# Ledger of designs, part 64: miniprotein binders against q96jn8r1131to1294

Target 1, 164 residues: q96jn8r1131to1294
Amino acid sequence: TLEFLENHGKNILLSNGNRTATRVASYNQGIVVINQPLVPQLLVQVRIDFLNRQWTSSLVLGVITCAPERLNFPASACALKRAAWLLRGRGVFHNGLKICEKFGPNLDTCPEGTILGLRLDSSGGLHLHVNGVDQGVAVPDVPQPCHALVDLYGQCEQVTIVNP
Below, E stands for the ipSAE of ESMFold2; O stands for the ipSAE of OpenDDE; V2 stands for 0.75 times the mean of E and O plus 0.25 times the DockQ between their complexes.

## First folded at step 6 (miniprotein)

Design z64
Fold by ESMFold2-Fast, scan of step 6:
Structure z64 (fold): chain B 164 residues (1-164), chain A 82 residues (1-82)
Amino acid sequence: as target 1 above (164 residues)
Amino acid sequence: SEEEKRIEEFLEKILKLLEKAKELAEEGDPEKARRLLEMAKILIELLMRIAKELGNEELLKLAEKLLKEAEQILKEVEEKLK
């Protein structure tokens, strides 16, 4: 079964059989990683459960290609300088560098109840799904193995893993 | 209008300052973060005055939200500086 790893950002509390992640303090230190590698055709989905609208930015999601079980997470996913491909706002970032200006919807404006998905296609392309709709290839040729990451940053204080 | 464009550019400057302040606070430079947050607060308070003069309630609400965010981050940065 899909679960968030016990290794996570220090402001995270896991519940619901490690399927729900809650950020209990501040606006950062909220990185969580899925327990299984993202293999082709596996659709990993999280639902936004709670937004604290006092913050201007919201969740970040993407993949990392380093082993996550003992990783010392930075305060924000965008501070990862190696092995990270991330979606933030409307941008696509590789190791902290913006590689695409506008891709998919603005993640800073997705409401509570939005279901966000990550999937690799047969060619290793990383896809974002929003409420079941494939947004296309955000990143081509992601190295394997890779792991789905969600950063409960800013507004996003709770997410839950949901089945397709 | 030209005035709307100027306000939009001003808002963009404030948002960039807040983003940079958060990066510095997260990367362990709380003194620079504090300076940028203090600058952002001054600009946000100016934006609030502009919003009031124009009777733009939506812009005023946005400015108040930005001020609250800047103050919360500043509080955390000041705790780190102790």
Scores: ipSAE 0.456, ipTM 0.755, lowest interface PAE 2.2, mean pLDDT 88

Design z65
Fold by ESMFold2-Fast, scan of step 6:
Structure z65 (fold): chain B 164 residues (1-164), chain A 82 residues (1-82)
Amino acid sequence: as target 1 above (164 residues)
Amino acid sequence: SEEEKRIEELLEKILKFLEKAKELAEEGDPEKARRLLEMAKILIELLMRIAKELGNEELLKLAEKLLKEAEQILKEVEEKLK
């Protein structure tokens, strides 16, 4: 069963059997990681439950290839300088470096109720799904094992894992 | 129009300053983050004056939102500077 790991950013509170993550303070320290490796064909999905529209930017999602169970998370996912491939706004980032200017929809503008998914294809390509629609390959050849990560940054204060 | 372009350029600069300030605050350079936030606040105040002069309530609301964000980040930065 998919759950968020109990190792998470310090401003996160888990509920609903560790399937709902809420950021209870500030705009950062909101990183959560799925409890199982993202293996090919596994579609991990989260629903945006609550947006605080005071903030200009919103959630980040992607994968990390380091073991997350005892990781000391930085304040934001984009501060990860090793082993991270992230989708933020309209960009794709590898280890803090922007590798694509425009991919998929702008994550800073997705409304409450949006379902965001991550999936590896059989070639190791990382796909973003938005409300069930595959946006294509954001990152080719992600090393394995890797783990799905969501950073409840800025506007996004709550997400819930949902089944396909 | 040229006026709309100037507003867009000002807004883009404000957003870049806020983004960089958050990055610096998170990466352990709170003093530089503080300076960028003070500069962002000056630009936001200018945007607010422009919005009032134009009677543009949406732009004014956006400027007020940006000011609140800048002040919230500044609060966290000031706590790190202790």
Scores: ipSAE 0.345, ipTM 0.722, lowest interface PAE 3.0, mean pLDDT 88

Design z66
Fold by ESMFold2-Fast, scan of step 6:
Structure z66 (fold): chain B 164 residues (1-164), chain A 82 residues (1-82)
Amino acid sequence: as target 1 above (164 residues)
Amino acid sequence: SEEEKRIEELLEKILKLLEKAKELAEEGDPEKARRFLEMAKILIELLMRIAKELGNEELLKLAEKLLKEAEQILKEVEEKLK
């Protein structure tokens, strides 16, 4: 079963059998990681449960290729300078560098109830799914093993893992 | 209009300054983060003034929201500078 790891950002509280993550303070320190590697064809999905509209930006999601079980997470996912491929707003980022200006919908504007998914294809391409719709390849040839990461940043204060 | 374009440019500048301030605060440069926040607050105050002069309540609410965000980032930065 898919769960969030017990190792997470300091402002996170896990509930619902570690399938719901809530950021209980501030706007950052909200990184969570799925407990199993993202293997080809596995679709990992989270639903946006609660948005606090006081903040200008929202959740970030993507993959990391370092072992997450004892990782000391930075304040935000975009501060990861190694082994990170991230989707933020409309951009695709590799180790803090924007590598694509416009991919998929703007993550800063996704409403509550949106289901966001990450999947690797058989060639190692990372796909974003939004409400079940494949947005295409955001990142080709992601190194293995990799782990799905969600950063409950800014507006996004709660997500829940959902499985069809 | 030219005025609407100038407001969009100003808003874009504010958002970029706030984003850079958050990045600097989170990556261990709180002194620079504070400077970017100071710049952002000046531009937010200008945006508030423009909103009031135009009677644009939506723009004023947006500017007030941006100011609150800037102040909360500044609190974290001040804590790191202690």
Scores: ipSAE 0.421, ipTM 0.754, lowest interface PAE 2.5, mean pLDDT 89

Design z67
Fold by ESMFold2-Fast, scan of step 6:
Structure z67 (fold): chain B 164 residues (1-164), chain A 82 residues (1-82)
Amino acid sequence: as target 1 above (164 residues)
Amino acid sequence: SEEEKRIEELLEKILKLLEKAKELAEEGDPEKARRLLEMAKIFIELLMRIAKELGNEELLKLAEKLLKEAEQILKEVEEKLK
């Protein structure tokens, strides 16, 4: 059973058996990580439960290849300068460097109820799924093991892990 | 129109300043973040003035939202500078 790790950003409160993450303050310090490595064909999905439209940007999704259980998380996922591949807005980022300008839908505009998924294909390509629709390969050849990460940044104040 | 293009360019500049300020604040450069936030506020106030002159309620609402974000981030940055 998938759940969020107890090690998370300072502003996160876990509930619903560690399947719901809520950011209770500010706009950052909202990183959560799934408790199991993202292995090929495992689809990890989260639903956007609550958006505070005050902020110009929203959640970030991706993977990290470092061990997350004792990691000291930075204020935002994009401050990770090692071992991180992230989707923010319409961009794809590797260790803070934008490697793709436009991929998939704009994550800053996804409404409440949107289900976002991460999956590795058989060749190690990282896929984004939006409401069940595969957006294609965002990152080829992701190193293993890797771990799915969600950053409840800006607008996104609550997400819940959902089954496929 | 030329007016629409100028507004869009101003908005793009504001959004870039806010994004960079957040990055700097989060990566441990609150002094530069504060400077960019103060600059963003100047451009946001210009955008608000333009919106009011045009009677564009949607643009005014957007500018007010951007100002609130800038002020919230600035507050947190000021706390780090204490």
Scores: ipSAE 0.533, ipTM 0.794, lowest interface PAE 1.9, mean pLDDT 90

Design z68
Fold by ESMFold2-Fast, scan of step 6:
Structure z68 (fold): chain B 164 residues (1-164), chain A 82 residues (1-82)
Amino acid sequence: as target 1 above (164 residues)
Amino acid sequence: SEEEKEIEELLEKILKLLEKAKELAEEGDPEKARRLLEMAKILIELLMRIAKELGNEELLKLAEKLLKEAEQILKEVEEKLK
């Protein structure tokens, strides 16, 4: 079954059989990664459980192509450089560069209860799903293997893996 | 209106400074992060003055929230600079 890896950002506490991730301090050091590669048609979903309105920005999600099991996670996913393709706010980012200006809803404003999903199609396109609705291809031709990542940044202090 | 445009531009500038400061603090440039946070605080204080003059309580609350965020990040940056 899907769960978060035991290797994670240092401010993370895992619970609920490693299916719930909570950031217990500050606004960063909150990266978690799914325990198996994102293979075509696998839909990985997380629910936003708790938002701390103190912070202006919120969670980031996407994929990384480096092996996550022994990775020394940086303070934020954006520091992963060329290994990461990330959805942040309304933008799509790779290697610190914005590669798409407006894609999907603004992740900084998604309320508690929102379900966010990542899926790789048969052509290697990365899709974002929001509350069950496919937003389309955010990133074409993602290198494989890749791993689904959630960065509990800023407002987002808790997420839980949910099944379709 | 002209005033609405000015507030929007000011807010955008503040948010970009906060984002860049966080990035620099996280990637190992706490001195530059501190400078950007001090700049953000100046602009946030301006936003607070504008909100008070307009009697816009929502904008004032937003500015107070931004100030608290800037001050929290400054505390963490100063800890790294010690």
Scores: ipSAE 0.519, ipTM 0.786, lowest interface PAE 1.8, mean pLDDT 90

Design z7
Fold by ESMFold2-Fast, scan of step 6:
Structure z7 (fold): chain B 164 residues (1-164), chain A 82 residues (1-82)
Amino acid sequence: as target 1 above (164 residues)
Amino acid sequence: SEEEKRIEELLEKILRLLEKAKELAEEGDPEKARRLLEMAKILIELLMRIAKELGNEELLKLAEKLLKEAEQILKEVEEKLK
């Protein structure tokens, strides 16, 4: 079963059997990682539960290829300079470098109740799903093993893992 | 109008400064982050004044939101610099 790892950003509290992550302070230090590697065909989904519209930016999600269990997380996911592929706003980022200007919906404007999913296809392409709809390949040929990451940044104060 | 264009340009500059300041603060350059945040605050205060003069409550609310964001980031940056 899918859960968030106990190793997470310092502003996170886990609840609901480690399936709900809440950021309880500030705007950052909100990285959480799924407890199992993202293997091809596995669809990992989170629902946006609470948004604090005081902040200009919101949730970031993607994958990392380093082992997350003992990782000392930076304040935000986009500060990861190695082994990270991230979706932020409308951009796709690899190790801090924007590699695509416009992919999928603007994550800074997704409302509460939005279900965001990550899936690898058989060729290692990373897909974003929004409310069950495949947005296409955001990143081709992601190295294995990789781990799904959600950064409860800015507006996004709570997410819950949901089944497909 | 020229006024609307100036507000949009000012807002874009504020948002770029806040984004860059957050990056620098999170990546270990708190001194530069502080300078960019101080610049952002000056521009946000200008935006706030313009919003009040125009009686534009949505713009004032946005400026107040941006100021809170800048002040929270600045607080965290200054803790790193102590």
Scores: ipSAE 0.419, ipTM 0.728, lowest interface PAE 2.5, mean pLDDT 88

Design z8
Fold by ESMFold2-Fast, scan of step 6:
Structure z8 (fold): chain B 164 residues (1-164), chain A 82 residues (1-82)
Amino acid sequence: as target 1 above (164 residues)
Amino acid sequence: SEEEKRIEELLEKILELLEKAKELAEEGDPEKARRLLEMAKILIELLMRIAKELGNEELLKLAEKLLKEAEQILKEVEEKLK
């Protein structure tokens, strides 16, 4: 079964059998990683449970290709300088550099109850799914193995893993 | 309109300053972060004045939200500067 790793950002509290992540302080230090590699055909989904609209930015999703079990997480996912492909707002970022200006919906405006998914296709393309709808290829040729990462940044204070 | 474009430009600048301040605070430059946050607060106060002059309640609420965010980040930055 899919769970969040015990190694996570310092403001995270895991509950519900490590399937729910809550950020309990500030706006950052909220990175969590799924416990299994994102292999082709596996759809990893999280539901946005609670949003604090006081903050201007929100949840970041993506993949990392480094081993996550003992990784020292930075304060925010976009500070990862190596081995990271991230979706933030409308942008796609590789190792902190924006590589696409507009992809899919604006993640800063997704409401509570939104289900966000990550999936690799057979060619190694990373797909974003929003409420079950495939948004297309955000990143081609993702190196493997890779791991799904969620950054409970800003507005997003709680997510729960949802089975497809 | 020209007025709508000026408001959009002002909002864009405020959001840019807040994002950059958060990055600097997270990467260990709290002094520069504090300066950008003080600049953001000045622009937010200008936005609040414009919203009041226009009677635009939604814009005023947005400006108040941005001010609260700037003050929260500033508080965290000031703790690091101690």
Scores: ipSAE 0.349, ipTM 0.731, lowest interface PAE 2.8, mean pLDDT 88

Design z80 (at its last look DockQ between E and O 0.79; V2 from the best seeds 0.00; counts 0 for: pae E 14.6 > 1.5)
Fold by ESMFold2, look of step 6:
Parts: sequence; C-alpha cells; structure tokens
Structure z80 (fold): chain B 164 residues (1-164), chain A 82 residues (1-82)
Amino acid sequence: as target 1 above (164 residues)
Amino acid sequence: SEEEKRIEELLELILKLLEIAKELAEEGDPEKARRLLEMAKILIELLMRIAKELGNEELLKLAEKLLKEAEQILKEVEEKLK
C-alpha cells in the first residue's frame, strides 16, 4: 500500500497509517516522499486537506530520482539541486532551474479538496492529474527509479494519499 | 496610468524580496534574509498606505497578506539567529 516514508521534513507529522501528512509548524520543512517508486501502472494521488491562506505560495509536487530513505532533505523542495523534477505554481523545475513557465493549473491557487496525481507513462513522461483529469506530460523523460515527492509548503498544511 | 505602473513595480519588488529572503533563510544566510525581510516590511507598509489612500480594498487585502507572510518568515529567521 502507498504510504509516506518515515524519512521526511522536520515539521511533518504522519498519521492515518502514514497516509496523511500534516505540517505542524512554520511554512517549510514539509517534504514527504511516497514509499513506492513510480511505475507506469501506478497513479499516486494526494488530496489537499487543509490550506492556510496566510501564505502566498503553496505545495510543490514532483519526483526525485535518488534513493529517498536516508536522504537529508533541505528546508524546501526547490532547494534540491540534484535529481529533482518539480511542479511549483505553474512552472516546471529541474534541479532548481525553471524549464517551463506554464504547465497545468497554478498549484498556488488549488483549493482544499483538490486531488493531484502523478503518473509515469511508458516512455518515462511524467503526467499531472487534477481531479481525475490528465493534464498531459509535464516532463518528457524522467529516469527510473523515481519517487513521488510532496512539499507541504506555505499554504499547504495537510495532504492525504487517496486511491484512484 | 503612471500611478498604476508604480504600484505594480512596488508589488513586484516586494514579491522578489520575499522570494529571495525565503531562499536565503532556507540555504543558511539568515542575517541577509532578516535584512531583506525588514526592507520588504517597509515597502509593504508603504503599499498599505497607498491602498488605503486610494480606497483599493483588493490591494489592501493583498498587502496585509504579504505583511503577515513577511512577519512569519522573519520570526523563523530570528529563531535561527538566536
């Protein structure tokens, strides 16, 4: 079953059989990683449970291609300078560099209840799903193995892994 | 108008300062982050005064949101400097 790894950001509390992650302090230190690598038949979905609109930016979603079990996470996903492909706002970032200005919805404006999904296609393309609707290929060729990552950043205080 | 352009430039500067300060706080230069956040607060307070003078409720709400964010980040940065 899909769970968040016990290795996570310092401000995260895991609950609900490690399927729910809550950021319990500050605006950062909220990186969580899914325990199973992405494969083409696996759709990883999280629901945004709680938002705090005090903050201007919100969660980051993406993948890492290095082994996550003993990785020392930075304060935010955007500080990952190696082995990372990230969706932030409407942008796509690789190792801290913006490589696409606009893709899919603006993650900073997604409301509570939004279900966000990540899936690899058979060519290694990373797809974003929003409320069950495939938004297309965000990243054309992601190396495998890779793990889905969520950074409960800014507005985003809680997410839960949900079944497709 | 020229006034609207000036407001847009001020807002963009504030947003840029907040983003840089967050990166500095996260990457280990909290002293510089603190200085940028204090500058951002001054500019946000100016934006609030402009919004109140113009009666622009949307701009005022945005400025208040930015001030709260700057204050929260500053508290975290000051904890690191302790």
Scores: ipSAE 0.000, ipTM 0.276, lowest interface PAE 14.6, mean pLDDT 86
Fold by OpenDDE base, look of step 6:
Structure z80 (fold): chain B 164 residues (1-164), chain A 82 residues (1-82)
Amino acid sequence: as target 1 above (164 residues)
Amino acid sequence: SEEEKRIEELLELILKLLEIAKELAEEGDPEKARRLLEMAKILIELLMRIAKELGNEELLKLAEKLLKEAEQILKEVEEKLK
């Protein structure tokens, strides 16, 4: 069963069998990691449940290749400087550096109800799915094992893991 | 128009400042964050004036939202500086 790990950002409250993450304070400290590592053909999806429009920016999606159970999470995913490939806005970032300017839809403007997915293909390419539609390869060669990461940042205050 | 262009540029600048300020605060540089937030507030207030002059209610609402965000972040940053 896909769940968020108990090791999470300070402002996160887990519920619904650890399948729902809610950021209960401020705009940050909202990183969560999914328990099972990504393997080829496994589609991991989260639904944006609630957006708080008082903030700018929104959730960050991506993967980490370090051990998530012992990771000391920074206040936001953008502060991850190693072992991190992230999707923020329309950009793709590696260890805090933008490696792609425009990819897929703008995550900052995804409405509530949007279902976002991550999937590794057989070649190690990380795919973004939006409402079931494969947006293509965001990162062409991701080291394995890796874990899906969601940063409930800015507007995004709640997400839930959903099955395909 | 030139006015529209200036507004868009101002908005982009404000949003970027807020983003950088948040990152700086999160990275342990709350003083720099504070300074940027103060600058952002000034720019937002300018945007509010522009919105009023143009009678653009949507822009005014956006500016007001941004101001509240800047103020909230500033409050949190200032707490870190204590």
Scores: ipSAE 0.426, ipTM 0.788, lowest interface PAE 1.0, mean pLDDT 93
Fold by ESMFold2-Fast, scan of step 6:
Structure z80 (fold): chain B 164 residues (1-164), chain A 82 residues (1-82)
Amino acid sequence: as target 1 above (164 residues)
Amino acid sequence: SEEEKRIEELLELILKLLEIAKELAEEGDPEKARRLLEMAKILIELLMRIAKELGNEELLKLAEKLLKEAEQILKEVEEKLK
């Protein structure tokens, strides 16, 4: 069963059997990680439950290759300068550097109800799925083991894990 | 028009300043974040004045939203600077 890890950003409250993450303060400190490694057969999906349109930017999705159970998370995922591949807005970022300008839809504009998915293909390529539609390979040859990460940043104040 | 282009340029600058300020606040440079936020507020107030002169309700609402965001980030930066 997929759940968010008990180790998370300090502004996160987990509920619904650790399947729903809510950011209860500010605009940051909202990183959550899935409780098992992302392996090629696994599609990890989250639904955007609540957006506070006060903020100009929104959630970040991606993977980390370091062990998340005792990791001291920074205020935002983009501050992870080691072992991180992230999707933010329309960009793809590796260890804090933008490696792709435009990939998939703009994550800052996805509405409530959007289902975002992460999946590794058989060649280790990281795919983004939006409402069931594969956006293609965002990152090739991701090292394993890796762990799916969601940063409830800015607008995105709540997400829930959705099984296929 | 030339006027529309200059408003878009001002808006883009404001958005860039807010993004850099958030990054600096999060990565441990709250002093620089404060300076950029104060600059952003001045530019946002200019944008609000322009919106009012033009009677552009849409632009005024956007400027008010940006001002509120800048003030909320600044509040958190001030807490870090205590």
Scores: ipSAE 0.421, ipTM 0.751, lowest interface PAE 2.4, mean pLDDT 88
ESMFold2 (binder alone), look of step 6: mean pLDDT 84; pTM 0.812

Design z81 (at its last look DockQ between E and O 0.02; V2 from the best seeds 0.00; counts 0 for: pae E 10.8 > 1.5, placed apart)
Fold by ESMFold2-Fast, scan of step 6:
Structure z81 (fold): chain B 164 residues (1-164), chain A 82 residues (1-82)
Amino acid sequence: as target 1 above (164 residues)
Amino acid sequence: SEEEKRIEELLEKILYLLELAKELAEEGDPEKARRLLEFAKILIELLMRIAKELGNEELLKLAEKLLKEAEQILKEVEEKLK
């Protein structure tokens, strides 16, 4: 079933059958991607396992529309200049540009144990779920195929894929 | 109070500088990142002095955390500059 791809940021170590991702160094180089395309009806969820409160910012999640299996990941997801729609803090970003100021809860303040989910609706709208609660459409009409991405940035040093 | 507003503004500037420095370091401008981090450290040290003068232990702890973050990023930036 759902696993993180073995192509990932260089500071990532995968464990638990590739269902747990740990950033083992620094604050960046922590991008992971789910092994299946995000198709309508698929809810991909990760749990925040460990936060290092030394850092001020935390994880980023979203989708990319390029093939992830051989992608050379940048140091952080927000450095992706094409093919990326990302949620960071309270903002929504497309290819490095902020397209929405305040969407959902502040991802920089979500505690350990928070479950974050990504889902496409039937119209191609990207939804964020927080602890089972749909936050609404963050990005309309995402191109397909697309792939769910988590950037273990800053505070967030470990996440685990969880089932609904 | 006016004092609390000034502290909030200082904190906002520090956070902005740290975020910008990280972006510049990650996108290949480590020299600019270094300069911003050194400036952020000056502002953080000012925040630490203010926290100590006020006896505000929470603010002091926050300033110490920000200083450690700035120093850690600066070390990584300095390795890129070698």
Scores: ipSAE 0.306, ipTM 0.696, lowest interface PAE 3.1, mean pLDDT 88
Fold by OpenDDE base, look of step 6:
Structure z81 (fold): chain B 164 residues (1-164), chain A 82 residues (1-82)
Amino acid sequence: as target 1 above (164 residues)
Amino acid sequence: SEEEKRIEELLEKILYLLELAKELAEEGDPEKARRLLEFAKILIELLMRIAKELGNEELLKLAEKLLKEAEQILKEVEEKLK
């Protein structure tokens, strides 16, 4: 069963069998990691449950290739400087550096109810799914094992893991 | 138009400053974050004035939201400086 790990950002409260993450304070400290590593053809999806329009920016979605269970999470995903491939806004980032300017929809403008998915293909390409639609390869060759990461940042205050 | 371009540039600058301030605060430089937020507030207030002059209610509402965000971040940053 896909769940968020107990090791998470300081402002996160897990519920619903650890399938729902809620950021209960501020705009940051909201990183969560899904327990099972991504394997080829496994689609991991989260739904944006609640957006607080008080803030700018929104959730960050991506993967990490380091062990998540004991990782000391920074306040935001953008501060991850190693073993991180992230989707933020329309950009793709590797270890905090933008490697792609425009990819897929703007995550900062995804409304509540949007379902975002990550999937590895057989070639190690990381795909973004938006409401079930494959947006293409965001990262062409991701080291494995890797874990899906969600940063409940800015507007995004709650997400839930959903089944495909 | 020139006016629209100027407004967009101002807005982007504000947004950039807010995010940069957040990052700096997280990276252990809350003082610099504070300075950026103060500057952002000035720019936001300018945006508010522009919005009022143009009668652009949507822009005004956006500016007001940005101001509240800046103030909230500033509050948190200032707490770190205590």
Scores: ipSAE 0.486, ipTM 0.813, lowest interface PAE 0.9, mean pLDDT 94
Fold by ESMFold2, look of step 6:
Structure z81 (fold): chain B 164 residues (1-164), chain A 82 residues (1-82)
Amino acid sequence: as target 1 above (164 residues)
Amino acid sequence: SEEEKRIEELLEKILYLLELAKELAEEGDPEKARRLLEFAKILIELLMRIAKELGNEELLKLAEKLLKEAEQILKEVEEKLK
């Protein structure tokens, strides 16, 4: 079943059979990764459980192609400069470089209860789902294997993996 | 110290969550109250681990009291959700 890996950001506490991640300090050090790679037809979904509106920015979603079990995570996902494709705010980023100005909703304004999903299509296109609705292809050709990543950044203090 | 600041911030967050959960439970949003209480319990358990590691019996007793309060409120909330 899907769980968050034990290798995660330093401010993360895993609970609920490693299906819930909570950032317990500060605004960063909140990267978590799903315990198996994305494959076509696998939809990884997380629900935003708790937001702290003290911060202006919020969670980051994406994929990395490096093996995550022993990776040294930076303080935030936006500092990933290799093998990373990220959805942040309204933008799509590859290795820290914005490659699309607007895709899907603004993640910084998604409310508690929003269910966000990541899925690969058969051509390696990365899709975002929002509350069960496919937003289309964010990144057309992600190399496989790749691993779903959530950064509980800023506002986002808790997410839970939910089944489709 | 840095550890004292961490403990103070954690305690402030726990107290805020408990008060907000009580307000929501009484004013008709018991599902959100339940979620806040679950989050508070996670933070209280972290506070208990910190207290045990430091050998701080006063902090441990405080954390145990907060856990009992959270569990009592959660029981009341779950009864309303029936």
Scores: ipSAE 0.000, ipTM 0.463, lowest interface PAE 10.8, mean pLDDT 88
ESMFold2 (binder alone), look of step 6: mean pLDDT 85; pTM 0.822

